VH-VL binders against q5f415r38to219. Designs and how they scored, part 2

Target 1, 182 residues: q5f415r38to219
Amino acid sequence: QLPADLRAKVWKIALNVVGKGDSLASWDGCLDLPEQSIIHKDCQELIDRLSVPEDEKSVLLLDIESVITFYCKSRNVKYSSCLGWIHLLRPLVHLRLPRSDLYNCFYAIMNKYIPRDCFLKGRPFHLFRLLLQYHEPELCSFLDTKKMTPDSYALNWLGSLFSYYCSTEVTQAIWDGYLQQA

## First folded at step 1 (VH-VL)

Design pr3 (framework fv_praluzatamab)
Fold by ESMFold2-Fast, scan of step 1:
Structure pr3 (fold): chain C 182 residues (1-182), chain A 122 residues (1-122), chain B 112 residues (1-112)
Amino acid sequence: as target 1 above (182 residues)
Amino acid sequence: QITLKESGPTLVKPTQTLTLTCTFSGFSLSTYGMGVGWIRQPPGKALEWLANIYWDDDKHYSPSLKSRLTITKDTSKNQVVLTITNVDPVDTATYYCARIYYGSGSYYFDYWGQGTLVTVSS
Amino acid sequence: DIVMTQSPLSLPVTPGEPASISCRSSQSLLHSNGYNYLYWYLQKPGQSPQLLIYLGSNRASGVPDRFSGSGSGTDFTLKISRVEAEDVGVYYCMQALQTPYTFGQGTKLEIK
């Protein structure tokens, strides 16, 4: 298991975000998307579940809402709760990164590890299968016994990089293994 | 408004452990992106970076000195402590602490303490 | 480690004349984000270093307009358009692209 201080460094290097600069530096900070109320609600629900001091919750809430809003504006994409993005932010929020690094990590994950075909056979899917086998061999054997294909059981798991299904500790351990191999 | 001040012994003997404290005001290490670093300057020589500590307790050390250096922080007291073990006369220098500021994707020193001269002699 | 080399090491200047200091790095300090991770510091006699220029060309708060930084990659220059008595001291360049942070040898600016 990686120590917390080393995890932030390893993930930033693996995601190629070191020195990327502040992507939000020129952004006007406006939280004015048509779906902004849904973004706010989802972010608030994530923050409410975190074990952090109350005086830090408002800053964290603004950071994650800003990350999602800026991503949507810059990429010209619509937000929806069913996309599972909030679950990708959960492990990253625990790293306590500055907002710019949080955005850069989120962007890298969205564009490198969750392409529209991530549920199809490929290198990322193969590595996730190996990591699942290493950490959850009994579950893998059960799924194989029942002749379940990866896309039938892993649709939500892979789309959220296991954040939806697994605890924060388990998800971070899986990401540690995957990012070190990638 | 932002100030830093170094404190510690002025004279230490070879092989002893040197402990230096940086006390600061006008900012907090609970703030995202903030840190404190230590830099030294032997008499008449160039500046040499030693170690950094950040708001998230992340620590960086000069590779050549890493085995001898320990940096810690007490966020509630606004203090950062640097410890150097097994000192010798070449460690004689003015020691500075400086604030690390995160801006535009980079970390750099913006405010420096007044420095404290440490002489290593028998 | 990235090695920083300054030239000249000693710079005598007549008051009111311009001055120029060079800094070269053993590796490029230009990141893919478009920034050069180079910084200029001035240490006046008996004082602590003070920041003059950050990220290659940006003047720090309170620094007079007569100071300017330029360059990219491995070659950087600090210019003083008209040297004043208050500018006397040792100038250092520093890279913060990678750890360990490294400084140049220093350039001592003196009045003739």
Scores: ipSAE 0.000, ipTM 0.457, lowest interface PAE 17.7, mean pLDDT 78

Design pr4 (framework fv_praluzatamab)
Fold by ESMFold2-Fast, scan of step 1:
Structure pr4 (fold): chain C 182 residues (1-182), chain A 119 residues (1-119), chain B 112 residues (1-112)
Amino acid sequence: as target 1 above (182 residues)
Amino acid sequence: QITLKESGPTLVKPTQTLTLTCTFSGFSLSTSGVGVGWIRQPPGKALEWLANIYWDDDKHYSPSLKSRLTITKDTSKNQVVLTITNVDPVDTATYYCAHRLGWYDFDYWGQGTLVTVSS
Amino acid sequence: DIVMTQSPLSLPVTPGEPASISCRSSQSLLHSNGYNYLYWYLQKPGQSPQLLIYLGSNRASGVPDRFSGSGSGTDFTLKISRVEAEDVGVYYCMQALQTPYTFGQGTKLEIK
């Protein structure tokens, strides 16, 4: 297991975001997407459940809402709660990363582990399945016995890299393994 | 404040290669979602899109001009360069470079540079 | 290529009156993500174009609230609720759903 104080550094190295600039520096900060109220609500619900000082919650809320909004604007993607992005941000928020690092890590994860076509059947789901089998074969067997397809469970899990179904510490330990091996 | 400025020759002879440089400030091409496009406007005519280049070096070209166009960037110098080979008089136009970021396609434009193709 | 057609091409307007410009696309600009990839630009005399409306209906930064965009699919409208002298120029719509990006032919707004 990685010591907590080294986790942020190791994840940044594994995701190749060390030395990256502030991706949001040129952005005007407008939180004006048609689905902005849904983004805000999801971010607020995440922040409300965090075990951090109340005076830090406002800054974290703005940071995660900015990350999601900028990602949607910069990649021309519509936000939806069912994508599970809020749960993917949960482990990263616990590291208390500055906004620039938070976005760069989120972007790397989205591009490397969550392809644009993650909700379509095909090779991406097959590769996700193989990775899951390699690291968690008993869980794969359980899902197979329930006749669950990648479409049915990957919607929440692929979008959140297990964050939705696991505690923050367990999720971070799983990511430690994947990122160190990736 | 985002600013862009085009530079290059004002007069080019037919069959020559035209090279235009867009120099910008107020943003970086290393920023995710950022891109720079080139648009031209022949005298008295409509705007015509030529090419886009993005932060990840992805490039898109107008299909009718693709064989003649090359777009490149130098992120460290804050520059984007457009090259048009084998120019002819119909390439006479004011050439603009413009910023984009996600939903904001061409939200800031350079002042434009008029290029005349004549013998 | 997607063809963009504007109407009218010439629009004389009395100051203080509303103005409306139509833009039609040869195919739907509605993406599967729910957005229409339609943009409106204003080119004032002797100046570079400036963005007015992005994604069909959203005002760009610094654009007065008297400008509004509407429509979906193939039929779009730019409205100016009360035309001012500073609004004179050529208005262009553009689609960015697919390459090549294509512009309409332009609508020249003139004060009567």
Scores: ipSAE 0.000, ipTM 0.486, lowest interface PAE 15.7, mean pLDDT 78

Design pr5 (framework fv_praluzatamab)
Fold by ESMFold2-Fast, scan of step 1:
Structure pr5 (fold): chain C 182 residues (1-182), chain A 124 residues (1-124), chain B 112 residues (1-112)
Amino acid sequence: as target 1 above (182 residues)
Amino acid sequence: QITLKESGPTLVKPTQTLTLTCTFSGFSLSTSGVGVGWIRQPPGKALEWLANIYWDDDKHYSPSLKSRLTITKDTSKNQVVLTITNVDPVDTATYYCAHSYDFWSGYLNWFDPWGQGTLVTVSS
Amino acid sequence: DIVMTQSPLSLPVTPGEPASISCRSSQSLLHSNGYNYLYWYLQKPGQSPQLLIYLGSNRASGVPDRFSGSGSGTDFTLKISRVEAEDVGVYYCMQALQTPYTFGQGTKLEIK
């Protein structure tokens, strides 16, 4: 399995964020979107579940809320809880990245690795299926037994990159393989 | 074959703490998407969901009972424990634990199979 | 909380005849992913509940094809095309769109 201190470096390389600047440097930090209360609630629920020192939780909360808010503002997209974005941040916050690197990683995942229709029929789908069988063979067997088609479940899981359903350790192991080969 | 069995006291006095254990086989709470829920049924009444715990230790509680409920798991023992504090006669019910599976984001949980249930009477 | 309302509460039926149970939710159970987060359970006398229908219309493994679920949003129906003696029991609908997960009050199906 990949050592924890090496994981941050490997993911930054895979996501092409090494040497990238601080995209939030010129941002005024205002958390004032119409849907800001929903963003805040979702971020707070994630932070409340983390096993980190209490004095670090407020900084992490501000970082993840800032990441989502700036992404929405800069990309002109609206936030909704059903998009599952909060779950993508869970494995990333454990890497202990500066806010700028956290944003750059989130941006790369949202724009390169979150599957769209074309990904499901291409190489990324094949790699996803193999990776799922490698890390979660019992889950694959269960889904096959229930006669669920891969298309019916894969799109939602890939949309969250397994963050919602897997432990942080399992999600990070899946991302290790997926990012290196996808 | 998945099986679950509830255990705990059958008679509890008002104000005491009730502890129920669900022991299961045929699945692991380390498998992604898997959870265990607790549901109760007072005699002659409808089913009422109490709490769920998932493979990643995510916990959900009925809001009306949340202050009295604690759900925990011991993955190595294949056990899930539900604790209810300050019981009163209205807590008299058959308590079930059930295998749940959330294959999708949004906690799309079906409960299947269920344990046999254990009747707990709260009386002085 | 989402409130689930079933009707009828008591359903006497002649063997071989069809039966229909209604379930209504206080808000839509249709998720943006296209699924209705509605489930049907049967509790036979003296037994634990068993899953009949998941996600609105999908029969659980081992459930006879005479059972079918339909509906979307707030109005759902469980239909038994030809009732048999082993179908007696209390039928419950359940929503799992949001916590707390809530059940209907139950429909008792009995043979006339």
Scores: ipSAE 0.000, ipTM 0.453, lowest interface PAE 16.7, mean pLDDT 77

Design pr6 (framework fv_praluzatamab)
Fold by ESMFold2-Fast, scan of step 1:
Structure pr6 (fold): chain C 182 residues (1-182), chain A 121 residues (1-121), chain B 112 residues (1-112)
Amino acid sequence: as target 1 above (182 residues)
Amino acid sequence: QITLKESGPTLVKPTQTLTLTCTFSGFSLSTYGMGVGWIRQPPGKALEWLANIYWDDDKHYSPSLKSRLTITKDTSKNQVVLTITNVDPVDTATYYCARTYSSGWYAFDIWGQGTLVTVSS
Amino acid sequence: DIVMTQSPLSLPVTPGEPASISCRSSQSLLHSNGYNYLYWYLQKPGQSPQLLIYLGSNRASGVPDRFSGSGSGTDFTLKISRVEAEDVGVYYCMQALQTPYTFGQGTKLEIK
């Protein structure tokens, strides 16, 4: 178990983002994707559910919306709520990372655990759909079972869903274990 | 390009009100998280933070000066205005405006050229 | 208010030699997110301050790699590995953990 005050530093080291530059430095900040209203709504819902101070919520909202929007623009990927990206951001938002570190951590997780081309192969998409059909308590129980997910593709989807169905503290503890192995 | 420029009177008499305007380009205070702050530097002395204003009109003031300071913005004009009431010769300083972020990531990353204001009779 | 104290206040250095400036805060600048809300600025003669280091140890855009920031909590250091003539000026540390933001007294770096 990692102490809370060291978690951000340990995760940044594990994800190999220490000393990385600001990928968004040259970006114009435009939040103008066709699906921008969905991105905004999902980000707002995440922030509304967090126990962060009210004066921090607008900054956090912009940071997570910027991260998703820039990722979509730079990777030429369409956003959809069912992709689970908002749930991957939840544990990271609790760390109160600067936008550049938030993006670098999110990018590293996406590249390690959710390769873009997996959606084109069919099997990972079908697995994700199956997992989304589970009831919340059943899914949390399922996700605790190592033997259910020996394949790396299955592990990718389980990782994102942990942040959806489990409490923030439990999700962060699980990610501590995963990221230390990365 | 991102630029900020201070403007206002260069000489003000004691007890008068000093009004300074920061005009900027290359960014907008309609952008969430974005802010502009004012910092001053008396001749030969250290930097002193005065006030910040953010995209959502949230305002922060130096407690020692709060009763004398007012910060406002006009987002459509890309301007931030600082007003100091009842000026005293100790308010003689170079006044800077600078871009900042409410998250603290880039605190005063780009500064204006500064404007020297002398308070004397 | 958080008080920032710099030392030395005057730093004469020979070109090519290393230089080190200390900054101490009256309370910890380490946030629970793992970052130190400490910043270093350089004010060259007759110019506006410019950001050198943000969040304790990160170089701002365009800042040469001979500049480095280190430290955590209440004790911070700015190092210049090999001083160049263009590095002359007054160096300030600042905390932005809480308002009011507060600056150190400044350290004047001069060539000898």
Scores: ipSAE 0.000, ipTM 0.465, lowest interface PAE 16.3, mean pLDDT 77

Design pr8 (framework fv_praluzatamab)
Fold by ESMFold2-Fast, scan of step 1:
Structure pr8 (fold): chain C 182 residues (1-182), chain A 123 residues (1-123), chain B 112 residues (1-112)
Amino acid sequence: as target 1 above (182 residues)
Amino acid sequence: QITLKESGPTLVKPTQTLTLTCTFSGFSLSTSGVGVGWIRQPPGKALEWLANIYWDDDKHYSPSLKSRLTITKDTSKNQVVLTITNVDPVDTATYYCAHRPYLTGYSYGMDVWGQGTLVTVSS
Amino acid sequence: DIVMTQSPLSLPVTPGEPASISCRSSQSLLHSNGYNYLYWYLQKPGQSPQLLIYLGSNRASGVPDRFSGSGSGTDFTLKISRVEAEDVGVYYCMQALQTPYTFGQGTKLEIK
């Protein structure tokens, strides 16, 4: 188990976000998407489940909601709870990153690591598969018995980097190994 | 509000290196998600995408031309430069640079194009 | 690479009549985020291409409401409800789902 501050440094290096500027600096901060109420509700539910100090919850809520809202606006994507982004943000929130670093890490994961072609066809996918087998052997056995190929995995499974189905500790361990190899 | 303008030589000889500069205003390449692309159009033919460069210096090239193309940016000067090595007459085309937005709903598309610059490769 | 095929390549239209242009992709342009990464451009004679439609069906700012885009996956259509003289030019579809970005061959809209 890496200490949170060391993990933050390692992940920032692996995601190539060290030295990146504040991507939200020029943003007007408006939380005004048509689906904003859904974004707010999902972010609030994530924060309510976290064991963080109460005085930090309002700042974290605003940071997470800002990250999702800015990502939706900048990438022109519609938000939906079924996309699993909340589960992807959970391991990152535990690192207590400044909002700019949180966004840069989230953006890197979403755009450089999440695309199916990258995960299913590249070397990173094979390493990810091995890490999954180590941490979740029962799930790997189930997938193998159903003769499921990597490209038949549920999209939200790969899209959340297993954070939906795995505990925070297991997810962070998988990401530690995966990011070291990617 | 957003404007782009291509500049460079209008005539180059075969085997030489062609360097084109895109100078823009109304946006910054320091802004997350934003990019600039290059597209060309040979006389009377269809549009052909050449390369993109993004705010984080990520670069994508047309696979058929990748060995000959280099795209760079100077964020402080609001410029993007495209270099094509070993040109031949089939590289004769109007070259456009174009803005790839981040907040307008066109994340991967080009929304504003420069006026274009005609480059003739001959003799 | 994704291949984009337009039809017709030449479209003579009487002013005031409707026109439609088809664009087909060799693979689906529908991303898991719910958007089709299909764009329509108009290049008027002697001018740079201008964006008409983004993400399959959304009209770009300043584009007249006589233009509309429809379709999903591999089959897309650009419609002009009433063609005007200023609409002459070459129409291109483009996909930006993956690199290389690819364009159709172009459809030349001309007045009869």
Scores: ipSAE 0.000, ipTM 0.462, lowest interface PAE 17.1, mean pLDDT 77

## First folded at step 6 (VH-VL; framework fv_praluzatamab)

Design q33
Fold by ESMFold2-Fast, scan of step 6:
Structure q33 (fold): chain C 182 residues (1-182), chain A 121 residues (1-121), chain B 112 residues (1-112)
Amino acid sequence: as target 1 above (182 residues)
Amino acid sequence: QITLKESGPTLVKPTQTLTLTCTFSGFSLSTSGVGVGWIRQPPGKALEWLANIYWDDDKHYSPSLKSRLTITKDTSKNQVVLTITNVDPVDTATYYCARIRDYGDYVFDYWGQGTLVTVSS
Amino acid sequence: DIVMTQSPLSLPVTPGEPASISCRSSQSLLHSLGYNYLYWYLQKPGQSPQLLIYLGSNRASGVPDRFSGSGSGTDFTLKISRVEAEDVGVYYCMQALQTPYTFGQGTKLEIK
């Protein structure tokens, strides 16, 4: 069990973002991508599903929308809801990080912990299966009875680091274990 | 400057084992995210992927050829070796090695010159 | 296996005119990281293949800006805005989303 008050500190250390600068410091803040309305809608839906005080929602919405928009602009990638990034951001939003730390954690996960080669080399499927069995044994059993192989569901779930199907608390516990082992 | 060069026999008899070596410079397989793959092209035909090896010694093979293929690396010599067992005339092709980098963002960004291998008696 | 289908297979072009090559995949090449794992290669006569476009739309180093890649998911296009004599050769698309990596059958671009 990792105490909630230590989780943000442990994740920042595990993701190697302690001491990292503000990658968005020089960004103009323009939310003007062709797909911006989809980004905004998905971010708004995430914030609406969170038990966040009403007076904090506008700041959090702007932070997560900025993180996604800056990532898309800097990496020259198009946003699509099916990519599952919103689900990946959910456990990070609960850590109440400053925008710079939020982006650095998101970037680290996207580029170090769920890099493309991890999906294809089978190692994260072993880890994913073990973590899923530990935290969601009934769901894992259900997927097995439906003949759903890890390959058939893990690619999208791994891309969201299990946040799509799990509660925030369970997802954070899974990330605690994943970040320590990966 | 980045270069890759294939070497090996140009003529091999049916049933023998073909061994090809890729020697490269300008990069290292000790660098995370870097790999080397093998691709072949029979005369007048399309490109066919055979195998990849990566910095962490992870290996991937074409399923149709997997039982006949072995890929290895020697990081200190900047070499990758592909062996194909039990060759037959349909294995006649130009064999290329090529670099992979940045965890697969760049796939086959630099290629060797290719080596033509003819399988005949 | 993911099947890659190119069209046309033969493309005669007058110098200075545009050219377009289509590549279709049997399943989506869009990954959760936001990238399409689709690559374009040019093999000039008697030469090794060379990378033109990586991750669907990014031009490789040293590739002239007359080359561009577009598309997402299952439908991709390579465009040459003004064909030059040095552009003759066979163009291949390839997917690297999953193993085995698979190439299209190739499109031979010829000067008419």
Scores: ipSAE 0.006, ipTM 0.547, lowest interface PAE 9.9, mean pLDDT 80

